# Miniprotein binders against a7ua95r516to809: the designs that were tried, part 70

Target 1, 294 residues: a7ua95r516to809
Amino acid sequence: ASLSLLSISDLVPDLQFIFFWMSNAIEILYFIQQKSPAYMQTIELMDDKAGSKESLLSATISANEEAMTILEEVIMYTFQQCVYYITKTLYVVLPGLLDCNPFGTEPSSEQCRRAAGVCVCAVCVMPEAVRRVVSVFQTTSDLLQQYQVHSEIQSQMFAYLFFFTNVSLFNQLIDKGPARGWFQRSRVLQIQASVKILLDWAKGAGHNHLAQKFFAKFCSTVTILASPPQQLSQMSWKALCAEHPSLKPVQLHRILTQYQLMAELGPLPIWQPSSEDEAYIYRTVDLLESFENH
Short names: E, the ipSAE of ESMFold2; O, the ipSAE of OpenDDE; V2, 0.75 times the mean of E and O plus 0.25 times the DockQ between their complexes.

## First folded at step 5 (miniprotein)

Design wa4 (at its last look DockQ between E and O 0.68; V2 from the best seeds 0.00; counts 0 for: pae E 3.3 > 1.5)
Fold by ESMFold2, look of step 5:
Structure wa4 (fold): chain B 294 residues (1-294), chain A 85 residues (1-85)
Amino acid sequence: as target 1 above (294 residues)
Amino acid sequence: DTSEELRQRIDELLREAERLMEEARRLAREGNLEEAFELLKRAIELMTEALDIARELGDPELIVEALRLLIEAIRLLAELWRELS
């Protein structure tokens, strides 16, 4: 398959059909759930003619349960298909976020671009790598609105997309960061600014709580790496764990090790893991995150 | 009486919904999925109207009849979806 098949724009026709079916199934499921008590009450109040009331009640209960089961299957399947297509596109565009310079020399206004973490100026154009990621999220949001998908399903969709994004960025940073030079301070600051633009989009789109929840691990990593040495060297292991609860001991240990190398700091006694955590800092199985939600 | 008029209306709604479902199946076999889903959506609207009228009548047998036809429409939706995927 050509690379053009991985663009979100190329997938819109398929996504439109899937969202259409998902939205209709959700609407019908909601209708049945809201109307079912009234139907049962009507049957319960009828006179029992030749003993048919119990048979009719049983048939209605069975029909309701069968309808709900079928609709839940359709909703689940269509949701998974949407996620499959969208994350395929995200997988292609996310790596560029780590190589991005949001402070580049592009012809858009430097003042707008130099307001790191803020994209409020109409003249200020997002860096291309950030724009590609935002385009996937924005297209998804537009489709969900177009088909009037229930708000709880919209939240679940973005929860998964933000989860996927966090795992992908965190794993790439931890795994490839040393070889790619991503732990250099100027690069970390560029990454931080790019992520801020993405978080600002999520806030403006009404998904701030989801973004704060699901980006926590990656954001904590970047926050630590971006910290000035004077500030970070004053924070103990215990204080860092408390400030960044999303990071596992092995992950925090790895991040601090890379920070020491980048800042040319020797080992710091204040960063010695607590006795409770010492057993866990070498659990390599816990270093990278799983794409399977827990 | 008014009750008999409403029962006649339910019959008309359900018969039209069944015709729309058969037309949707035909369009789906021709590959015209967008139009097939439009007809299916309209059929479901007619079935829900019939169901609401049956509930206002307090006639449990008509409620079950309308609900069973709605389930058939839901099954058609699932069948069309599986053919897409």
Scores: ipSAE 0.268, ipTM 0.670, lowest interface PAE 3.3, mean pLDDT 81
Fold by ESMFold2-Fast, scan of step 5:
Structure wa4 (fold): chain B 294 residues (1-294), chain A 85 residues (1-85)
Amino acid sequence: as target 1 above (294 residues)
Amino acid sequence: DTSEELRQRIDELLREAERLMEEARRLAREGNLEEAFELLKRAIELMTEALDIARELGDPELIVEALRLLIEAIRLLAELWRELS
């Protein structure tokens, strides 16, 4: 089955089965962890009148270790499978976020008016492309809550999904951005507004801390590209590196080069990389982010 | 809660847990691993309750009986997961 033809709704029955097994494995693992010390203590405090103390202790230790190992493997496997299916769906819908327009293409007079010399204009709406991405996150959240998956596992799931989204969006913007016009100021402002909708969703879902941590690279990129020329031209390379520590020197250099081209700032080199960083800015292998984070 | 009432409660809990264990084994043989897992989980809960009561009574024979059934349940759980993988 080609994933280019599948929506998140098409995967819900398969995901329900996987979340069911994951949730049950987590519950049993924590139950065993909680009760195991008490069982061991109970056996140890017994008189050996039943003639089975050592047999019980050995069997309990062996059974608990075996069960915990298997449950941890099942939790890891089901977590990886959920992530795999969800990220495959995200990969298909994420590029649309970079191409959509939350501001609309033809604003009506109703959307932009003047009153007492003040101009008020239309607010952002949620484009279908953004709605598809939010739907993937919301469905994931709903399934985690439906199967009462432990909050720590929920946090790990969204940490990975945000990491994946960040890497995917960053790589798409850097690799395809010039050809698609995504570095043009009007497009960057549209991208910034669309990303804000995702970040607002994450905040509402209780994942603001994770979103800020794992979207740092893409958010830094969009922030730089959306900066007014007057503001950005006053910053040194050192200041930009300090303000955007998530960006590698080669990544920051590529972003600033694209900004200079699109903002028509001329050929003047106002953002000089340090001699130390210069050796690394030509390494193409370091430009794009890896989806493999260990 | 007299000692006799508590001992009777332990017997009831362990009997029901044994019944759930046998039903779980039957469902596992039929390939219904999800339902077998849920019944086994319930059996473990009942055995844990029985163990807690046996500990309060300080009856080593009841403690041993509850622990042995719990060990069997944990081993069956491990077997079901091995079969799944």
Scores: ipSAE 0.024, ipTM 0.494, lowest interface PAE 6.1, mean pLDDT 78
Fold by OpenDDE base, look of step 5:
Structure wa4 (fold): chain B 294 residues (1-294), chain A 85 residues (1-85)
Amino acid sequence: as target 1 above (294 residues)
Amino acid sequence: DTSEELRQRIDELLREAERLMEEARRLAREGNLEEAFELLKRAIELMTEALDIARELGDPELIVEALRLLIEAIRLLAELWRELS
């Protein structure tokens, strides 16, 4: 099947299998970690019969370390596989979020219409493009809950997915935004509204802190672009740097330059980078975010 | 003697765990990996119960035996996972 047709629903059976293994491996690892100190202490307190105690303790430590290493490998591998499948699905649906008009009367999802008439749940009132993104996150949350995955692993999973989403959306906006008209105020307001819906979902799902942290760069970009020219033109480079610390100087400079072009503003001396930042604004290698740093 | 009863319980638990491990290996070869995993999980639970009793008895030989079997079960879990990937 072409990647373009792959829905999160099509991956659920494969994900269920991976989550089953991951959850059980975590449970076994936790069990060993809880029991290991007790039996090691018991061996340490035993009478040393002819030097057998040190050998026994060494063998026990080695065995425990090996067991933990193997379980950690399984957990890491299953985690990576989950992330791989889920991010593939996100990759397909995320571009639609930038093109979404949340103010349009888009028809509610066919699925909710069939079951109970006009569903007024928060998901059913979402624009289709936003709902598709939320559906990926919701399915992930439901699977994590179904298999009772440890809360730390759940947090790591969402941290990575939010990271991936932020990088993907940010890079697309910076790279393709000017050409696609996403820097136009009307389009920016649509993007801002769509992202707000996603953030509101994340808040409702208990991931508010993670969402705020990992979406900071994309949200900062959208906030700047959504600002009225009269307001933004009163903000200095230093003030913008301080208000949007998630943006690198090169990124902020790019955003302001494109904003200036879009708003047909003349050169604004107050947006000129400081002498300290002047060397960094031309580092095009730092313009786009990398997926590898996480 | 309560100590002999506990030793017998350890032996029963470890023998049952070994049986479950062998059944899991069979199921894995047949492609029934989910059931194989559940059996291995149960085997690990039995081995851990055996470890707890062995600790209470203060018998280092039984502790080491139970730990060796536990490691073998975990290795088998990892092998099953690698075959699936």
Scores: ipSAE 0.224, ipTM 0.678, lowest interface PAE 1.8, mean pLDDT 88
ESMFold2 (binder alone), look of step 5: mean pLDDT 87; pTM 0.860

Design wa4h1 (at its last look DockQ between E and O 0.78; V2 from the best seeds 0.58)
Fold by ESMFold2, look of step 5:
Structure wa4h1 (fold): chain B 294 residues (1-294), chain A 85 residues (1-85)
Amino acid sequence: as target 1 above (294 residues)
Amino acid sequence: DTSEELRQRIDELLREAERLMEEARRLAREGNLEEAFELLKRAIELMLEALDIALELGDPELIVEALRLLIEAIRLLAELWRELS
């Protein structure tokens, strides 16, 4: 059965349930941690005529250790469940970012943005495809805040979501880009504008540092493809590697090869990999990114 | 006697929490997980209140008794989440 067809709106009740219990598990853990010294002191000060002090101390220590272990597991399970549901919806909506035209006028997009207050200073109108992705992120942010989830866990959640977004968009662009016409300059500029809207949302939501970190590979790719041919063809392989450290040699080589074809710069290779990089430019196992990294 | 009133309150809290736990386990075996979670939530709230009262009384054996029940509730919570996966 595929959960990839579910919208984020359909999942809100389930996500509310999961976030509710994640927050409760955190609160129970906090309660035990804060009270445990007082429990131990009460036992240590007891009159031990019955000889039960050591048994009560050991039981309390054992219980605290078990509670912490189990509650940390519950927090991990609830986190993983949230990530599972949310990334399933992201997987369905993310490809649309590569096909949409943010330069077109969509009155409902402008009205929705003004009513919601998201990205009020955006240059482009928010197309439906971008709105779908933003809706997933905004809903997640609203739920995390509603249930007062610890800020470290909120950061980890968005780190996972931005990582997933980068992998999904990068893999689709590299894998399907030539066949879908996504390397055409006008299309690349549209993709760049759509991603800018998403990055502006992340900045406004307080996640700019995470977005900068986890979108680097996809953004580097789009930046290269959007570059004027006369500027890019003048750059050496070494300079391009230094400018785009997030790209593996095989990835950079593939992007440059496709750029050369799209710009009709002739059949002869323009960019010559360094001798130390030659071992890596044909490692096709390294071309696409894994969803398992985080 | 304020101390006797607090001890009576703890007894009431722990007995009700045990009842809710047993009912939650029954509901979980029947597949009624959502209601099992709700009863478990209430049981945990009672156990946390009992722990606070036991600490106020300074009674080591009541602290350990209430903590034991809380751990049983936490184990059930983890079990329910594993079943949902």
Scores: ipSAE 0.667, ipTM 0.908, lowest interface PAE 0.9, mean pLDDT 84
Fold by OpenDDE base, look of step 5:
Structure wa4h1 (fold): chain B 294 residues (1-294), chain A 85 residues (1-85)
Amino acid sequence: as target 1 above (294 residues)
Amino acid sequence: DTSEELRQRIDELLREAERLMEEARRLAREGNLEEAFELLKRAIELMLEALDIALELGDPELIVEALRLLIEAIRLLAELWRELS
């Protein structure tokens, strides 16, 4: 099947199997970690019959360390597999978010329409492109809850997925935005509205802090681009750097340059980079975000 | 004696866990990895129960025995997982 046809629903059986084992491995690991001090204490308090205590203690320590190492490997592997499958699905649906018109009369989800007529739930009122992205995150959340995965692992999973989403959306916007007209004010406002829906979902799901942290770069970019020319033209380079610390100088410079072109603004001396930043604004290697830095 | 009953329970749990683990190995060799995983899960659950009882008894030999079997099951689990990937 072409990658373009893979929905998150098609991956659910495989993900269920992986989540099952990840959850079990975590449960076993925590059990061993919690009980290990009691094992060691029990052996330490035993009568030393002919040096058996030291041998038994050493064997127990070695056994415990090996068990923990193997379980950590299984957890890491299953986590990576989950991330791999989920990010593949995100990769397919995320481009649609940038092209989405949330102000259009898009039909509500077919699933809710079939059951009870016009569903007015938060998911059914979402634009289709936004709903597809939210569905990936919601399915992930539902699976994590179904298998009672430890909250720390849930947080790590969402942190990575939000990171991936931010990098993907940011890179697409910076690289393809000018050519696709995504820097046009009307399109930017559509993107801003779509991202707000996603952030509102993340807030409702209890991931508000993670979403704010990991979407900061993309949100900053969209906020700048959505700003009225009259307002943005009054902001200095230094002020923009201070308000948008998630953006590298080269990224901010690119955004402002493309904004200037789109808004047909003449040269704005107030947006001129500082002498300190001037050396960095031409580092095109730093323009796009890397997926490897996480 | 409540202690002897608990020791017998540990022995029963560990013997059943060993049986399930060997059956899981057989199923894995036959290519039935999903069923092998289910049996290994059950074996591990029995080993953890045995380990908890052994802790309550304060018997270090039974603790070490249960841990050794648990490690063997976890190793087998990891091997099967690598074959599925």
Scores: ipSAE 0.361, ipTM 0.750, lowest interface PAE 1.5, mean pLDDT 88
Fold by ESMFold2-Fast, scan of step 5:
Structure wa4h1 (fold): chain B 294 residues (1-294), chain A 85 residues (1-85)
Amino acid sequence: as target 1 above (294 residues)
Amino acid sequence: DTSEELRQRIDELLREAERLMEEARRLAREGNLEEAFELLKRAIELMLEALDIALELGDPELIVEALRLLIEAIRLLAELWRELS
């Protein structure tokens, strides 16, 4: 299928169709859940022979259970399909967030034309790479609102998207960061500013709690890397583990090693892992996160 | 609305829903899945209306009949989604 090769804007018509049917299936499921007690009671109050009443009741229970099961399957399938195509689009645009500069960057010529003649208010500057990521989240939010998808499903979808974004950004930074220069202090500060734009968007969209939960690992990583040497060098391994519980010992060790190199700090005894954590680090081969939930 | 008028309305709704389901199956076989889904949605809406009227009447046999057809439509919905994969 060509869907995974398109930008988010190109996917909108196909996503509209899937969201439409996900919403319809949810509505049908809720109708059946709402009406089930009423029709079961109507059959139960029937003045009939035990055999015929029991047969109708049994058939109705069986039919209701089958309808619920099939609708839940359709809802799950359409949800997974939406998440699949949206996350494929995110995967393509997310690396750009690690390479962009939100500080000294002038607005694009297009943004400058839109802001022409405005002297009293600051123009909100956002790097194109960050705008592409925000566009995916905003389009998803717009579709969920357009089709009036239940709030629990909306929360599950953004939980998935934030989880995916966190894993993707963390893996990219840890795996490719040294070669791409992303651990240099100037780059870390740029990454931190870009991430703040995403978190501010999530807060404005009513998803602050989900963003805090699912971005924890990447936010911890960036927070450590952006810490001043005077502050970070005063924190013990135990204190860092306590402040950043989302990081595995092997991940924290890699982050501190990169920090030590970039800040030109000599070996710091206070950053020595505990005996248990040291044993874990030596036995753990993989630093990277899985895209599958626990 | 007499009981007889409501029973006639249920019959009309379910007959039209069955017609729409047959049309949806035909369109799906021809590869017109978008139109097939649209007809299926209308069929389900008619069946849900029939079920609501049957509940208002308190007629157990009509409730079971409307629910049976609704489940058939839901099965078709699942079949069409499987065809997309």
Scores: ipSAE 0.547, ipTM 0.862, lowest interface PAE 1.6, mean pLDDT 82
ESMFold2 (binder alone), look of step 5: mean pLDDT 87; pTM 0.866

Design wa4h2
Fold by ESMFold2-Fast, scan of step 5:
Structure wa4h2 (fold): chain B 294 residues (1-294), chain A 85 residues (1-85)
Amino acid sequence: as target 1 above (294 residues)
Amino acid sequence: DTSEELRQRIDELLREAERLMEEARRLAREGNLEEAFELLKRAIELMFEALRIAVELGDPELIVEALRLLIEAIRLLAELWRELS
């Protein structure tokens, strides 16, 4: 009902301006970094007959440090502003990813209202909620490419965006999932398929390593919920923890207890373990609650 | 080039760089930030060329003057960024 919410397309002019500032600051920073060693070396090799060499070298170092500090500050603030606007947009569109069905075979009339060609039909096949998330990532990629931002800065930005997406999806699934039916196997498989679309996009964009690293927690959670109960019941707590190192033991324990409640599986050995397993579970959970305040 | 010709060249480069910085300030006030940045980049290039010649001459005062203007150009860049914020 809120028509005042900004889409990623509405933010493009503001983002273009911020990326422009960031790319120019990086270019000047690079120019100074590239040229300053040459000037330093030239000064160091100069005649020191008036004692001016030491003062000149100190002045050059001071000038370089001041210029570098100012440029680094500009780059840092522009980077933070880009991340702020992009994550604010992601926050609005991410919940839809948990509620959509990517196994649908026919697009809605709304999705194809202005469709003209085969490429438009391909976009319409993708669930609208997934398309909105992909559009945020694609727009970010396009802007980074348009302003020729260094690949290292691009990697840092996508690392943050993937981290944010992972945490946001994980928190929503754990906090709201049981009440919304998201723990049901059919829904989990739909979520898994939707996430695969995001991961496939990341692979195509050259960010497969980052996606694998920063989506690990959410992917592990979805994998557990999609696992047959028989497989889970045959694993020890220690083995479950080893299979899912991206999940803290307290998080894994919470997921398994919620899964049992939603699935009405009855008592599984892992949730009614031996006294030895139980001691290990509670010791592990207690240790992490002490260190992580959970 | 003679030492005198090189000194005149440094003066010319630094004066042009200062003119470009002043033009950049004017364009920024008019909202032409893209063009302002391009002029600042050009000014910085001229300052580095002046610095190179000053080092070649071994003139400490000219080296310090070129560095001072370079810092001034970077400060102007920061001022333009504050307008964004």
Scores: ipSAE 0.183, ipTM 0.625, lowest interface PAE 3.9, mean pLDDT 76

Design wa4h3
Fold by ESMFold2-Fast, scan of step 5:
Structure wa4h3 (fold): chain B 294 residues (1-294), chain A 85 residues (1-85)
Amino acid sequence: as target 1 above (294 residues)
Amino acid sequence: DTSEELRQRIDELLREAERLMEEARRLAREGNLEEAFELLIRAIYLMLEALDIARELGDPELIVEALRLLIEAIRLLAELWRELS
């Protein structure tokens, strides 16, 4: 309970130590994987007259396998610890992203004139809640860079962090959104702008493909909710399912029901589930996402 | 470098690595885990250098000897990490 109140900066010393170990274990594992075939070949090419060639090969294979196993265990453990501390911090700061206003209270101070007389308006400011989320991602990126962690491991870490963020935001919006008023158009546009800031950060950090993949469900949800009534009412259930394949039938149905209520479109649902999907629109167990990656 | 010089260099590297491992074990017993980890990493890199030289010499017995010592160091690293976590 007390640990969940810590900011990311409070965890940096512990994270530095864990990243140090992870980085060194990865480097040693990489060295062994790259050099091991050469060592094996040297032994295999030795004179059989020595009488101990098979014993030396067996000993080398055994030693190499044991070293790799232990290093993989260390890498797995340190990776899991980093993810644990970082996601615990994210869990505390993420709800604020759904309940903040990224649009400035003084539009004139956020607007500027740029090249060729074109006015570029900075209509969004980074709210404190969004800044806290970005700080967690940026601190993670800085630590991975500081300890020169291989790009593959960096990609795996951000894939999980984006997955976690997507699940957390989606679940909170769907579960608490009606009571919090988050489905009102003005609030949806604020949420969309806040998410855009996170996606822009990810793009700048070189993780655009991961962000697009792992934020798909939440982005689909926000896109539907932000759609003008004229556009959305022209879409069939089948067309919406095709355009938003990340959403389960029960999730899409819940989103459209909330949209219909907020837009005051009428007493009956305009979007009728297909006969195939009708059985699934009431499956409450499928409404919220699991934090387990399946 | 001659084969004799390279063999002597392997011996020196492995002796220094062994000394660092013993110092790391002592520091770990005293609760200085961070410094123990640093010495252990240094020992591992010395062992990796010894492996490269042994491979250059084409001496399978030296390769196996250095690799076995490396495994011992990696096992100690894993043990220290588990104690810390």
Scores: ipSAE 0.301, ipTM 0.731, lowest interface PAE 2.9, mean pLDDT 80

Design wa4h4
Fold by ESMFold2-Fast, scan of step 5:
Structure wa4h4 (fold): chain B 294 residues (1-294), chain A 85 residues (1-85)
Amino acid sequence: as target 1 above (294 residues)
Amino acid sequence: DTSEELRQRIDELLREAERLMEEARRLAREGNLLEAFELLKRAIELMIEALEIAMELGDPELIVEALRLLIEAIRLLAELWRELS
């Protein structure tokens, strides 16, 4: 069986074990951090009749520092293992989001309305491809809540998952999009609608701020590609850079070049880079995003 | 509890924790990592209880002894996680 046949549900038992120990290690670390001032004070205030006070203090300080260091390593390791398995599953399901049609999802033909030659479904159901991505996020949220993982660690987990999702979607759209027809306005509107479902899920889950921060690049890209030619033709390079600060000059230039190529209603204006940005447009190494957190 | 009763409880907790640690190491050597983790969790719980009682008693030697055993448990925890790789 291929990895593409695995669901997040298949990994839940392994993830439960890792989350369990991450939670336990965090609790032990916090216990030591909370109690260390008190037991250090107890030792410091002892009457040193036998001359052993300094040895006990040194042993306690050393032991405390070692325990905290090892626990931090265990927490980091278990966090990285969770991220590894979750992002591995996420990587398999994300490409489907770029190909799905949220406007064409219908449980029966009699519930679908046709308007202007397009089938419009009045039922608010999530496309299967989007549901698979949401399922990964929801399972992660459920596990974090089940094991009562500290809220700061939960925020770090979703920050990374949203970062990973943004990079994956952006890179796929930029690298493969032109050949796949994903730069056509109708396709981009479908992608935009699918991404909105993910952002709405994040808002409902209490992660709106993180989602807005970490999806900025992909959202900017989709917004530009979904824009009518009349609207974009009225904007200068400087204005586009100002509206889309998350995009590097080379990325913005590539997006606008592809937009021009897909235009059906006639020639679009040529967006000329500023003199400050011109040198960066020729750096192809800056086109795709890195999965490394900087 | 009297100071004597608290000292006896600490001794009982640390003795049981050491027994669980020894069994966890044995299970780990046999490749039974899941059961080793479960025994280790119980040992850590007992060591934490012993440390809290030692703090209440205000005995610095017992505080150090409980911490030493807790750190041994934490070292074993890290070792077991590396073995899962």
Scores: ipSAE 0.601, ipTM 0.884, lowest interface PAE 1.4, mean pLDDT 82

